# VHH binders against Imidazole glycerol phosphate synthase subunit hisH (hisH), part 34

Target 1, 214 residues: Imidazole glycerol phosphate synthase subunit hisH (hisH), of Cyanidium caldarium (Red alga) (q9tlq8)
Amino acid sequence: MKNIGIINCGMGNLHSVSNAISNIGFNPVIINASKDLVSFACSALVLPGVGSFDLAIDRLEKKNLIEPVKLWIQEDRPFVGICLGLQLLFEGSDEGSKPGLKIFNGYVSQFKHSLVKKVPHMGWNKLYFNRFNTIDNLVPHYFHYDLQPWAYFVHSYYIEPKDCYTFNTTSLTFYGKQKIVSSISYNNILATQFHPEKSGLFGLFILKRFLSSY
Below, E stands for the ipSAE of ESMFold2; O stands for the ipSAE of OpenDDE; V2 stands for 0.75 times the mean of E and O plus 0.25 times the DockQ between their complexes.

## First folded at step 19 (VHH; framework vhh_4orz_3)

Design u5 (from t3 with S31D; at its last look DockQ between E and O 0.71; V2 from the best seeds 0.56)
Fold by OpenDDE, look of step 19:
Structure u5 (fold): chain B 214 residues (1-214), chain A 121 residues (1-121)
Amino acid sequence: as target 1 above (214 residues)
Amino acid sequence: EVQLVESGGGLVQAGGSLRLFCAASGFTFSDHFMAWLRQAPGKRREWVAMINTGGYTDYADSVKDRFTISRDNAKNTVSLQMNSLKPEDTAIYFCAAEVWFTGSEFYTDYWGQGTQVTVSS
């Protein structure tokens, strides 16, 4: 059974993600240090998170996991970012002052009160997919086109990519009048603004399909 | 400002052919996938064809093997070659940029004013 490393930045649903990983047939292992990556011979990494951007960065720094994660991604090893994990891939956030991982160009922005009624965006919401993006490889056709795909969201900020051609926007979601990028994919990276671990069979299927592809 | 301007529509007999054109401006055309939509009287707007930035194409089942979508990034144009036209193809055809799907509905960022295509029996 393949070990899937779950990066512990102390910001989120480690238990939920672990359960999800286990449910889809993988062995979840918690990553607290760089040595854990080697010790557990992880096949993929998951960076989950809900909460403060800066706090997550600080915790990753304290655990000396920033560079190992960057290297992991650079080496084209499977990587999953969830919610805050997606946001951390960018340059920075309105939520804090710390730099992100800078894997992708762009910024994490706060919702505009003129466009949304309430912050945070919390609960189930619709996903819109493109027929040409990599989601077709991750999501069955009936989820994509025949059935209404829903995912679970918990976030107060959203990503604003600068260079859309450096990754694939795999899904959009509308919160109020705000269009948000709800997932992206690029090579070895899958990152979602929604929580696949809390998104029923759809979310589990996406995770399983992605992780099984490596 | 984003603009999509369709042309090439008209009246044609069943079994005939038309070629629609769309001129795009106001955005980086080559970075966006393009599509054709259509709306018949009393019916919902539906997607017809789309083409990604790499030139890959996809079609609605109703037009597959009859319609061909293509793009010219140098001219910022997308075209729709329609062959073997049927009366049920009668509709206003819209050029669109970035069409996204969810279940029974779709979203698009931009679309033009459309061009009328009428196929007589």
Scores: ipSAE 0.575, ipTM 0.805, lowest interface PAE 0.7, mean pLDDT 90
Fold by ESMFold2, look of step 19:
Structure u5 (fold): chain B 214 residues (1-214), chain A 121 residues (1-121)
Amino acid sequence: as target 1 above (214 residues)
Amino acid sequence: EVQLVESGGGLVQAGGSLRLFCAASGFTFSDHFMAWLRQAPGKRREWVAMINTGGYTDYADSVKDRFTISRDNAKNTVSLQMNSLKPEDTAIYFCAAEVWFTGSEFYTDYWGQGTQVTVSS
């Protein structure tokens, strides 16, 4: 059984993520410090979260997890970002003033009321995927049967990747007139704006495929 | 301004071959996956072939083994070699970029004006 580290940044419902990891056949362990990565011999990391960008960065800094997470990613080890955990991988956010982890070039922007009527984007919405090999690895069932995948969203900000990140996009979603990059993949990173742990069998399927394929 | 300009269409007899070309401008071509779509008279637009930035390809079942998509990143061109043409291949063919699917529906940011292909029996 592989240990999957769930980073505790003080944000989000760790129970839901832990339950999802257990349901797909892995052992979830909570990471509060860098020593936990070694003592549990984690095979992958999950960075979950909802809410405040700056508070999450502050919590990671106080736990001395900023550099260990960056090093984990630099070592090309499996990593999953969920909702706020996707956003923290970027340079910064309209929501706050602190720098993100700067794994990706780009910024996190607020929704424009000219494009959407309700904030947050909350509820089930459909995903658009491409048909190339990276998508086939993640969700081959949907392309085989032309099925329409749906995922659960709850967020008030969205990512705007910059230069060279458009080909890392693994799914798109539309909310009102706003096009959203709803998931990305890069060097053993899978990061989603939606909550796979709350997205039924589809969400569990993509987590299982990713965590099993490394 | 993004532009996709198709050429190479025309009239051809059943069993014949035709090669379509697409010239792309206004974006960094090598960073984008490309596709061909088609629309027959009175029918919905359908995808035909796709090629990613690394040269991997995928095809609709109706054209697999008969059509070949290719790209030239140095010239910013995409081509579609169409062999063993049938009357049911008659359509306007469109070059497109970044085609995304949800079930049988698809979305694309860009497509061209199209080029007519007519296959006579």
Scores: ipSAE 0.457, ipTM 0.730, lowest interface PAE 1.6, mean pLDDT 86
ESMFold2 (binder alone), look of step 19: mean pLDDT 81; pTM 0.811

Design u6 (from t3 with E98Q; at its last look DockQ between E and O 0.73; V2 from the best seeds 0.54)
Fold by ESMFold2, look of step 19:
Structure u6 (fold): chain B 214 residues (1-214), chain A 121 residues (1-121)
Amino acid sequence: as target 1 above (214 residues)
Amino acid sequence: EVQLVESGGGLVQAGGSLRLFCAASGFTFSSHFMAWLRQAPGKRREWVAMINTGGYTDYADSVKDRFTISRDNAKNTVSLQMNSLKPEDTAIYFCAAQVWFTGSEFYTDYWGQGTQVTVSS
C-alpha cells in the first residue's frame, strides 16, 4: 500500500481527505514537519486547503514546510492541490498579503458581486472538459459514457493564470457570469478548485486515476 | 479582436466532397485547440471535430471515417475535409476555439459566423 502524505495546514478537512485516500486503496499519512516526508516515504503529496490564504502560508512557514513542498514539486513528484491548496500554488491572493508558493504565474482574485449573486460559491456545479483521450486526461471515460460531471465547490476566490496557454487547464466551471478554471494538470501536478474528497464517485475517480499512475 | 472566418462552403451532391477552411486572428493560435461545430435548421448546435495543440484529433460518431480535421499553425488555419457527404450533413459549419464539454452540452470561448454546407439528394 502506498503512503500518501497529507499536509496539515492547521485548518479543516484532513478527515475527509484521509477517508478519500483510504477509500481508493492508499494509506493516508499526516505531514506535520519536513521529516515526516522522509520517514513515511510518501509516494505522493496532497496539499488540502481551507481557511485564509495568509494563515495557511503562515502555518506552512511555522512547520518549515514551504521549501520542502516547493522542492517536492520541483523534483516532479506527484502532487495534488485541493481548493486553497490550488490557490497557494500561485503568486498571491486578494484574500491576503503574503506571497504564495509561486509555482505558477498568476494571481488569486475575489469574486466580483457584479458578476455573481452570492459569495462564497458553494454547492455542486458542472465541470466542462476538453475532449481528448490521453493518459494525462482524467475525463476520457466521461466522454465515452456521455456523462455530465459535477463537483462540490466552496470558495470565495478563484485563480487567474497570467498566461492561460502556459497551464494545462483541465476543466472550467461557470458561477454566475464568472468563468473559472476549476482544475489544472501539469507534469505531475493535479490541482482542483473543487473538493474531490466531497465530490462522490467522480472525485474519488480522479484521485485514484492520478495517484495510481505512479 | 478575435476573429474566426470560415470559407469553402457550398452546394454539393450526396457522395461528394468539400473542404472547409477557417482563418484565425487576434489570439495565439498555436496555444489553442480548435474545433468545427455545425447547426442544422431547427436543431441544436453540435460538435463535429476537434484538434488539440499537438495535432491529436477526435470526431463525433456521425462523421467518423468521413471527415478529417487538420491545422496549420504557421498560417493560423484549420481545415475540415468532408468526404462521402450525406443530406444529413447539411448545416451551417462554425469554426471554434477552446471548446469544453459537460455531457452533451458545450461551451466555446470563440466561434465564427459560419459557412453554409448544403448536400442535395
Scores: ipSAE 0.414, ipTM 0.713, lowest interface PAE 2.0, mean pLDDT 86
Fold by OpenDDE, look of step 19:
Structure u6 (fold): chain B 214 residues (1-214), chain A 121 residues (1-121)
Amino acid sequence: as target 1 above (214 residues)
Amino acid sequence: EVQLVESGGGLVQAGGSLRLFCAASGFTFSSHFMAWLRQAPGKRREWVAMINTGGYTDYADSVKDRFTISRDNAKNTVSLQMNSLKPEDTAIYFCAAQVWFTGSEFYTDYWGQGTQVTVSS
């Protein structure tokens, strides 16, 4: 059974992600240090999180996991970012002052009160997919084209990519009048603004399909 | 400002052919998916054809094997070759950029004013 490393940045629900990973047939292992990556022989990494951008970065720094994670991604090893994990891939956030991982160009922005009624965006919301995006290979056809796919969201910020050359926007979601990038994919990276671990069979399926592809 | 300008529409007899053109400006054309949509009188707008940045294409079942979508990134244009036209193909045809789907619904970031295509029986 393949070990899937779940990066512990002290944010979000590690238990839910762990359970999801187990449910889809993988062995979840918690990563607290760089040595854990080697000792557990992880086949993929998951960066989950809900909460403060700066706090997450700070905790990753304290655990000396920033460079190992960057290297992991650079080496084209499977990587999953969830919610805050997606946001951390960018240059920075309105939520804080610390730099992100800078894997992708862009910034994390706060919702505009003129476009949304209340923050955070919480609950189930529908996803829009592009027929040519990588996620087409990760999502069942009936979810993508025949049935309206829904995912679970809990976030107060959203990503604003500077360009679309470095990754594929794989899904959009509308919160109020705000269009948000709800997932991206690029090579070894799948990152979602929604929580696949809380998104029923749909979420579990995309996780399983992605992780099983490596 | 994003602009999509369609042309090439007109009246054609059933079984005939027509080629639509779309000129795009105001965005990085080569980095966007392009599509053709259509809306018949009293009917809901529907997608017709799509082409990604790599040139891969997809078609609605109703137009498959009859229509061909193509793009020219150097000229920022997308075309729709329509063959074996049927009266049911009568509609306003719209050029669109970045079409997204969810179940029976779709969203597009940009679309033009459209060009009328009329197929007589």
Scores: ipSAE 0.529, ipTM 0.781, lowest interface PAE 0.7, mean pLDDT 90
ESMFold2 (binder alone), look of step 19: mean pLDDT 81; pTM 0.817

Design u7 (from t3 with A97T; at its last look DockQ between E and O 0.77; V2 from the best seeds 0.00; counts 0 for: grease 24.6 > 24.2)
Fold by ESMFold2, look of step 19:
Structure u7 (fold): chain B 214 residues (1-214), chain A 121 residues (1-121)
Amino acid sequence: as target 1 above (214 residues)
Amino acid sequence: EVQLVESGGGLVQAGGSLRLFCAASGFTFSSHFMAWLRQAPGKRREWVAMINTGGYTDYADSVKDRFTISRDNAKNTVSLQMNSLKPEDTAIYFCATEVWFTGSEFYTDYWGQGTQVTVSS
């Protein structure tokens, strides 16, 4: 059974993510310090999160996890970012003033009320997938049967990538008139704006396929 | 200022061939996937062919083995070679950027004004 490290940034759905990881056949372990990555010999790392951008960064700093997470990604080791965990990969956010992890170019922006009627974006919404550039081709059966994948969203901010050449956009979602990049990939990174741990069989499917590849 | 300008449409006999061209400007062409869509009278717009930045192609079942999409990054053009044309291929053909699917629905950021292709019996 492989150990999957779940970073405790103090702001996440740790229990829900842990349950999802267990349900798909992996052993979730909570990462509170850099030594936990070595001690548990984690095969993959999950950065979950809901809530405040700045507080998550502060918690990671306090736990001395900023550089270990960046190094993990730089070493091309399997990584999953969920909701806030996707956003933290970017340069910064309208939600706060602290810099992100700056793995990717781009910024996290607040929804504009001219484009959406209600904030937060909360609930189930559909995903649009490209036939060439899916979540590492993890859901080819959706194209074969013309199925609509739906996922659960809860967020008030969304990523605005500076350019798409540093990563692959793997899905889009529309909320009101706002186009949202709802998932991305880059090498061994999978990051989603939606919560796969709360997205039923689809969410568990993409996590299981991604984590089983490593 | 994204512009996609199609050309090469016209009237052709069933079994004949046409080549469509799309001139693209206002974006970094070599970094975008490209596609052809079509819309027949009284029908919804459908995708026809796609080509990614690496040259991989994909086709709708109805045109597979008859149509060939290609791109020329030096000239910022996309073409669609259409062979063995049938009356049901009659449609306005649109050049487009990346196509995103959810079930039978799709989305693309940009598409042109189209060029008419008419295939007579």
Scores: ipSAE 0.535, ipTM 0.788, lowest interface PAE 1.3, mean pLDDT 87
Fold by OpenDDE, look of step 19:
Structure u7 (fold): chain B 214 residues (1-214), chain A 121 residues (1-121)
Amino acid sequence: as target 1 above (214 residues)
Amino acid sequence: EVQLVESGGGLVQAGGSLRLFCAASGFTFSSHFMAWLRQAPGKRREWVAMINTGGYTDYADSVKDRFTISRDNAKNTVSLQMNSLKPEDTAIYFCATEVWFTGSEFYTDYWGQGTQVTVSS
């Protein structure tokens, strides 16, 4: 059974992610240090998170996991970012002052009160997919086109990519009048603003399909 | 400002052919998926064809093997070659940017004013 490393930045729903990983047939292992990556011979990494951007960065720094994660991604090893994990891939956030991982160009922005009624965006919401995006390979056709795909969201900020060339926007979601990028994919990276671990069979399916592809 | 201007529509007999054109401006054309939509009188707007940045194409089942979408990034244009036209193809055809789908609906950022295509029996 393949080990899937779940990066502990102290901000995540580790239990839910672990359960999800286990349910889809993988062995979840918690990563607290760089040595854990080697010790557990992880096949993929998951960076979950809900909460403060800066706090997550600080915790990753304290655990000396920033560079190992960057290297992991650079080496084209499977990587999943969830919610805050997606946001951390960018340059920074309105939520804090710390730099992100800078894997992708862009910034994390706060919702505009003129466009949304309430912050945070919390609960089930619709996903829109493009027929040519990478997620088509990850999502069954009936989920994509025949059935309404829903995912569970919990976030107060959203990503604003500067360069669409560096990744594929795989899904959009509308919160109020705000269009948000709800997932992206690029090579070995799948990152979602929604929580696949809390998104029923759909979420589990995309995780399984992605992780099984490596 | 994003602009999409369609042309090439007209009246054609069943079995005939038309070629629609769309001139795009106001955005990085080569970086976006393009699509053709259509809306018949009294019917819901539907997507017809799509082409990604790499030139891959997809079509609605109703037009598959009859229509061909293409793009010219140098000219910022997208075209729709329509062959073997049927009366049921009668509609206003719209050029659109990226189209996103859910199970029951689709979304697009921008579309033009459209060009009328009429196929007589």
Scores: ipSAE 0.605, ipTM 0.811, lowest interface PAE 0.6, mean pLDDT 91
ESMFold2 (binder alone), look of step 19: mean pLDDT 82; pTM 0.825

## First folded at step 20 (VHH; framework vhh_4orz_3)

Design v1 (from u7 with Y56E; at its last look DockQ between E and O 0.71; V2 from the best seeds 0.65)
Fold by ESMFold2, look of step 20:
Structure v1 (fold): chain B 214 residues (1-214), chain A 121 residues (1-121)
Amino acid sequence: as target 1 above (214 residues)
Amino acid sequence: EVQLVESGGGLVQAGGSLRLFCAASGFTFSSHFMAWLRQAPGKRREWVAMINTGGETDYADSVKDRFTISRDNAKNTVSLQMNSLKPEDTAIYFCATEVWFTGSEFYTDYWGQGTQVTVSS
């Protein structure tokens, strides 16, 4: 059984992420310090989160986890970002003033009420997939049967990439008149704006496919 | 502003060939996937062919092995070689950017005015 490290930034959905990881056959372990990555010999790292951008960065700093997370990604080791964990990979956010992890170029923007009726974007919504960029081979099955996946969203901010060549957009979602990049991939990174741990069998399947590849 | 301008349409006899061209401007062409869509009389718009930034291609089943999409990043153009044309290929053909699917539905950000292709018996 592989150990999957779940970063504890003091926020969000640790319990639901841990349950999802257990349900798909892996052993979730909570990461509170860089030594935990070594002592548990983690095969993959999950950065979850809901809520405040700045607070998450501050807590990662206090736990001395900023550089270990960046190093993990630089070493091309399996990494999953969920909701806030996707947003933290970018340069910064309208939500706060702290810089993000700057793995990717781009910014996190607040929804404009001229484009959407309600903030936050909360609830189930459709995913649109590209036939070339997929969530780790998932999409050919959906294209073959004309299936459409739905995922659970809860967020008030969304990523705006600065350029489109620094990562692969793997899905889009529309909320009101706003187009959202709902998932991305790059090397061994999978990051989603939706919560796969709350997205039923679809969400568990994409986590299992990704984590089983390593 | 994004512009996609199609050309090369016309009237052709069944079994014939035609080559469509699309000139693209107003965006970083080499960073975008490109596609051809079509809309036949009385039908919904459908995707026909697509090509990614690395030159990999995919085709709708109805045109597979008869149509070939290609791109020239130096000239910001995409083309569609259409062979063994059938009357059912009659449609307005549109050049488009990335195509995104949810079930049988699809979305694209930009597409052109289109060029008419008419295939006679």
Scores: ipSAE 0.614, ipTM 0.824, lowest interface PAE 1.0, mean pLDDT 88
Fold by OpenDDE, look of step 20:
Structure v1 (fold): chain B 214 residues (1-214), chain A 121 residues (1-121)
Amino acid sequence: as target 1 above (214 residues)
Amino acid sequence: EVQLVESGGGLVQAGGSLRLFCAASGFTFSSHFMAWLRQAPGKRREWVAMINTGGETDYADSVKDRFTISRDNAKNTVSLQMNSLKPEDTAIYFCATEVWFTGSEFYTDYWGQGTQVTVSS
């Protein structure tokens, strides 16, 4: 059974993610330090999170996980970013002042009160998909399973890639009048603004499909 | 400002062919998926065809094997070759940017004014 490393940045529900990983047939292992990556022989990494951007960065720094994660991604090893984990891949956030991992170009922005009624965006919301996908037809296969295109969201900020279409946007979601990139599939990276671990069969399907491709 | 200008529509007999063109401007054309939509009288707008940045194509079942979408990034144009036209293909055809789907619904950022295609029996 393949080990899936779940990076512990102290921001999020590690238990829920671990359960999801286990449910889809993988072995979840918690990553607290760079040595854990080697000791557990992880096949993929998951960076989950809900909460403060700066705090997450700080914790990753303190654990000396920033460079190992960057290297992991650069080596084309499978990587999953969830919610805050997606946001951390960018250059920075309105939520804080620390730089992100800078895997992707762009910024994380706060929702505008003129466009949304309530912050955070919380609960189930619809996903809009493109019919093209670069990861073994991840999205097209979704439609064959007769799954509802809904996912669970908990976030107060959203990503603004400099060019969202260059990152192989996987899905869009509308919150109020705000269009958001709700997921990205780019090379070895799957990143979701929604929480696949809380998104029922669809969420599990997405995780399983991605992780099984490696 | 994003502009999409369709052309090539007209009257054609059933079984005939037309080629539609769309001239795009105001955005990085090569970085966007392009699509064709159509709206028949009294019907909802429907998705017809789409082409991604890599040149891969997809089609609605109703037009599959009859229509061909293509793009020219050097000219910022997208085309729709329509063969074996049927009266039910009669509609205003719109050039559009990326089309995103959720169930039976779809979203697109931009579309043109459209060009009329009429197929007579």
Scores: ipSAE 0.657, ipTM 0.826, lowest interface PAE 0.6, mean pLDDT 91
ESMFold2 (binder alone), look of step 20: mean pLDDT 81; pTM 0.815

Design v2 (from v1 with S31D; at its last look DockQ between E and O 0.67; V2 from the best seeds 0.61)
Fold by OpenDDE, look of step 20:
Structure v2 (fold): chain B 214 residues (1-214), chain A 121 residues (1-121)
Amino acid sequence: as target 1 above (214 residues)
Amino acid sequence: EVQLVESGGGLVQAGGSLRLFCAASGFTFSDHFMAWLRQAPGKRREWVAMINTGGETDYADSVKDRFTISRDNAKNTVSLQMNSLKPEDTAIYFCATEVWFTGSEFYTDYWGQGTQVTVSS
């Protein structure tokens, strides 16, 4: 059974993610330090989070995980970012002042009250998919068009990639009048603004398909 | 400002052919998926065809094997070759940017004014 490393940045959803990983047939292991990556022989990494951008960065720094994670991604090893984990991949956030991992160009922006009724975006919402951006059939056609998939969101900020369409944007979602990139798949990276671990069979399916491809 | 200008529409007999063109400007054309939509009288706008940045194509079932979408990144144009036209193909045809789907619904950022295609029996 493949070990999936779940990076512990202390943002509160480790249990749910671990359960999801287990449910789809992998062995979740918590990563607290760089040595854990080697010790557990992880096949993939998951960076989850629902809390503060700066706090997450600080914790990753204190654990000396920033460079190992960046190197992991650079080496084309499978990586999953969930919610805050997606946001941490970018240059920075309105939420804080710390720099992100700078894996992707762009910024994380706060929702504008002029465009959304309330913050945070919380609950189930629809995903819009492109017919071509299904890397290795990550999202089956029937999920696109027959099932009208929903995912679970809980976030007050959203990503604004500089070159969003240079990424394989996997899905869009509309919150109020705000269009958000709700997921991206780029090379070895799957990153979701929604929480696949809380998105029923659809979310689990996406995780399983991605992790099984490596 | 994003602009999409369609051309090539007209009246044609059933079984005939037309080629539609769309001239795009105001954005990095090569970085975007392009699509064709259509709206028949009294009906909802529907997706017809799409082409991604790599040149891969997809079609609605109703037009598959009859229509061909293509793009020219050097000219910022997208085309729709329509063969074996049927009266039910009568509609205003719109050039559009990326089309995103959720169930039977779809979203697109931009579309043109459209060009009328009329297929007579």
Scores: ipSAE 0.658, ipTM 0.829, lowest interface PAE 0.5, mean pLDDT 91
Fold by ESMFold2, look of step 20:
Structure v2 (fold): chain B 214 residues (1-214), chain A 121 residues (1-121)
Amino acid sequence: as target 1 above (214 residues)
Amino acid sequence: EVQLVESGGGLVQAGGSLRLFCAASGFTFSDHFMAWLRQAPGKRREWVAMINTGGETDYADSVKDRFTISRDNAKNTVSLQMNSLKPEDTAIYFCATEVWFTGSEFYTDYWGQGTQVTVSS
């Protein structure tokens, strides 16, 4: 059974992520320090989160996990970012003042009330996929059945990539008049603004398909 | 900045052929999927054909086997060869970037002004 490391950067969705990982046939382990990556011999790493941008960075710094996580990604090892974990991959956030992990160029922006009626974006919403480039090659299945994929969102900020040509946008979502990049991929990174661990069978399927590739 | 300029439309008798062209600028063409959309009078805009960066293609059922999309990354152009045209194919045809789907709905970031294709019986 493969060990999937779940980075502990605060309270939130650790339980839900652990349950999702178990349900799809992997062994979830909680990572509180860099030594845990070695001792558990993790085959993939998940960065979840629902807290503030700066608080998450502070917690990673206190646990000495900033550089180990960046190295994991630089070594092209399987990585999943969920919600805040997607946002932390960018340069920074309008929510705070601390730098992100700077894996990708761009920033995290607050929703404009001129474009959306309610913040946070909370609840189920549609995903739009391209027929050639969807999350982990999921699209052939969905287009064969004409299904509308839905995922669960809870966030007050969204990513604005500066250079979209560096990675694949794998899904889009619309909240009010705001277009959201709802998932991305690059090399062995899968990152979603939605919570696959709370998105029913669809969410479990994309996690399982990604994690089973390694 | 992004520009998609269609050409090649016109009036054609049923059973005839037309070739549409699209000149693209303002983005890194070779990194993007491309598509053709169309909109007939009184109908929703629909996707027609799409082509990825590697040249793989996909077509709407209504045009499969009659239309062929192709791209030339050196010239930043996309073309649509339309054969065995039917009055049903009468529409404004738009060149577009990636098409994003959710069930029967779709979204496209950029499309051109379009070129009229009219097929007479």
Scores: ipSAE 0.530, ipTM 0.773, lowest interface PAE 1.1, mean pLDDT 88
ESMFold2 (binder alone), look of step 20: mean pLDDT 80; pTM 0.812

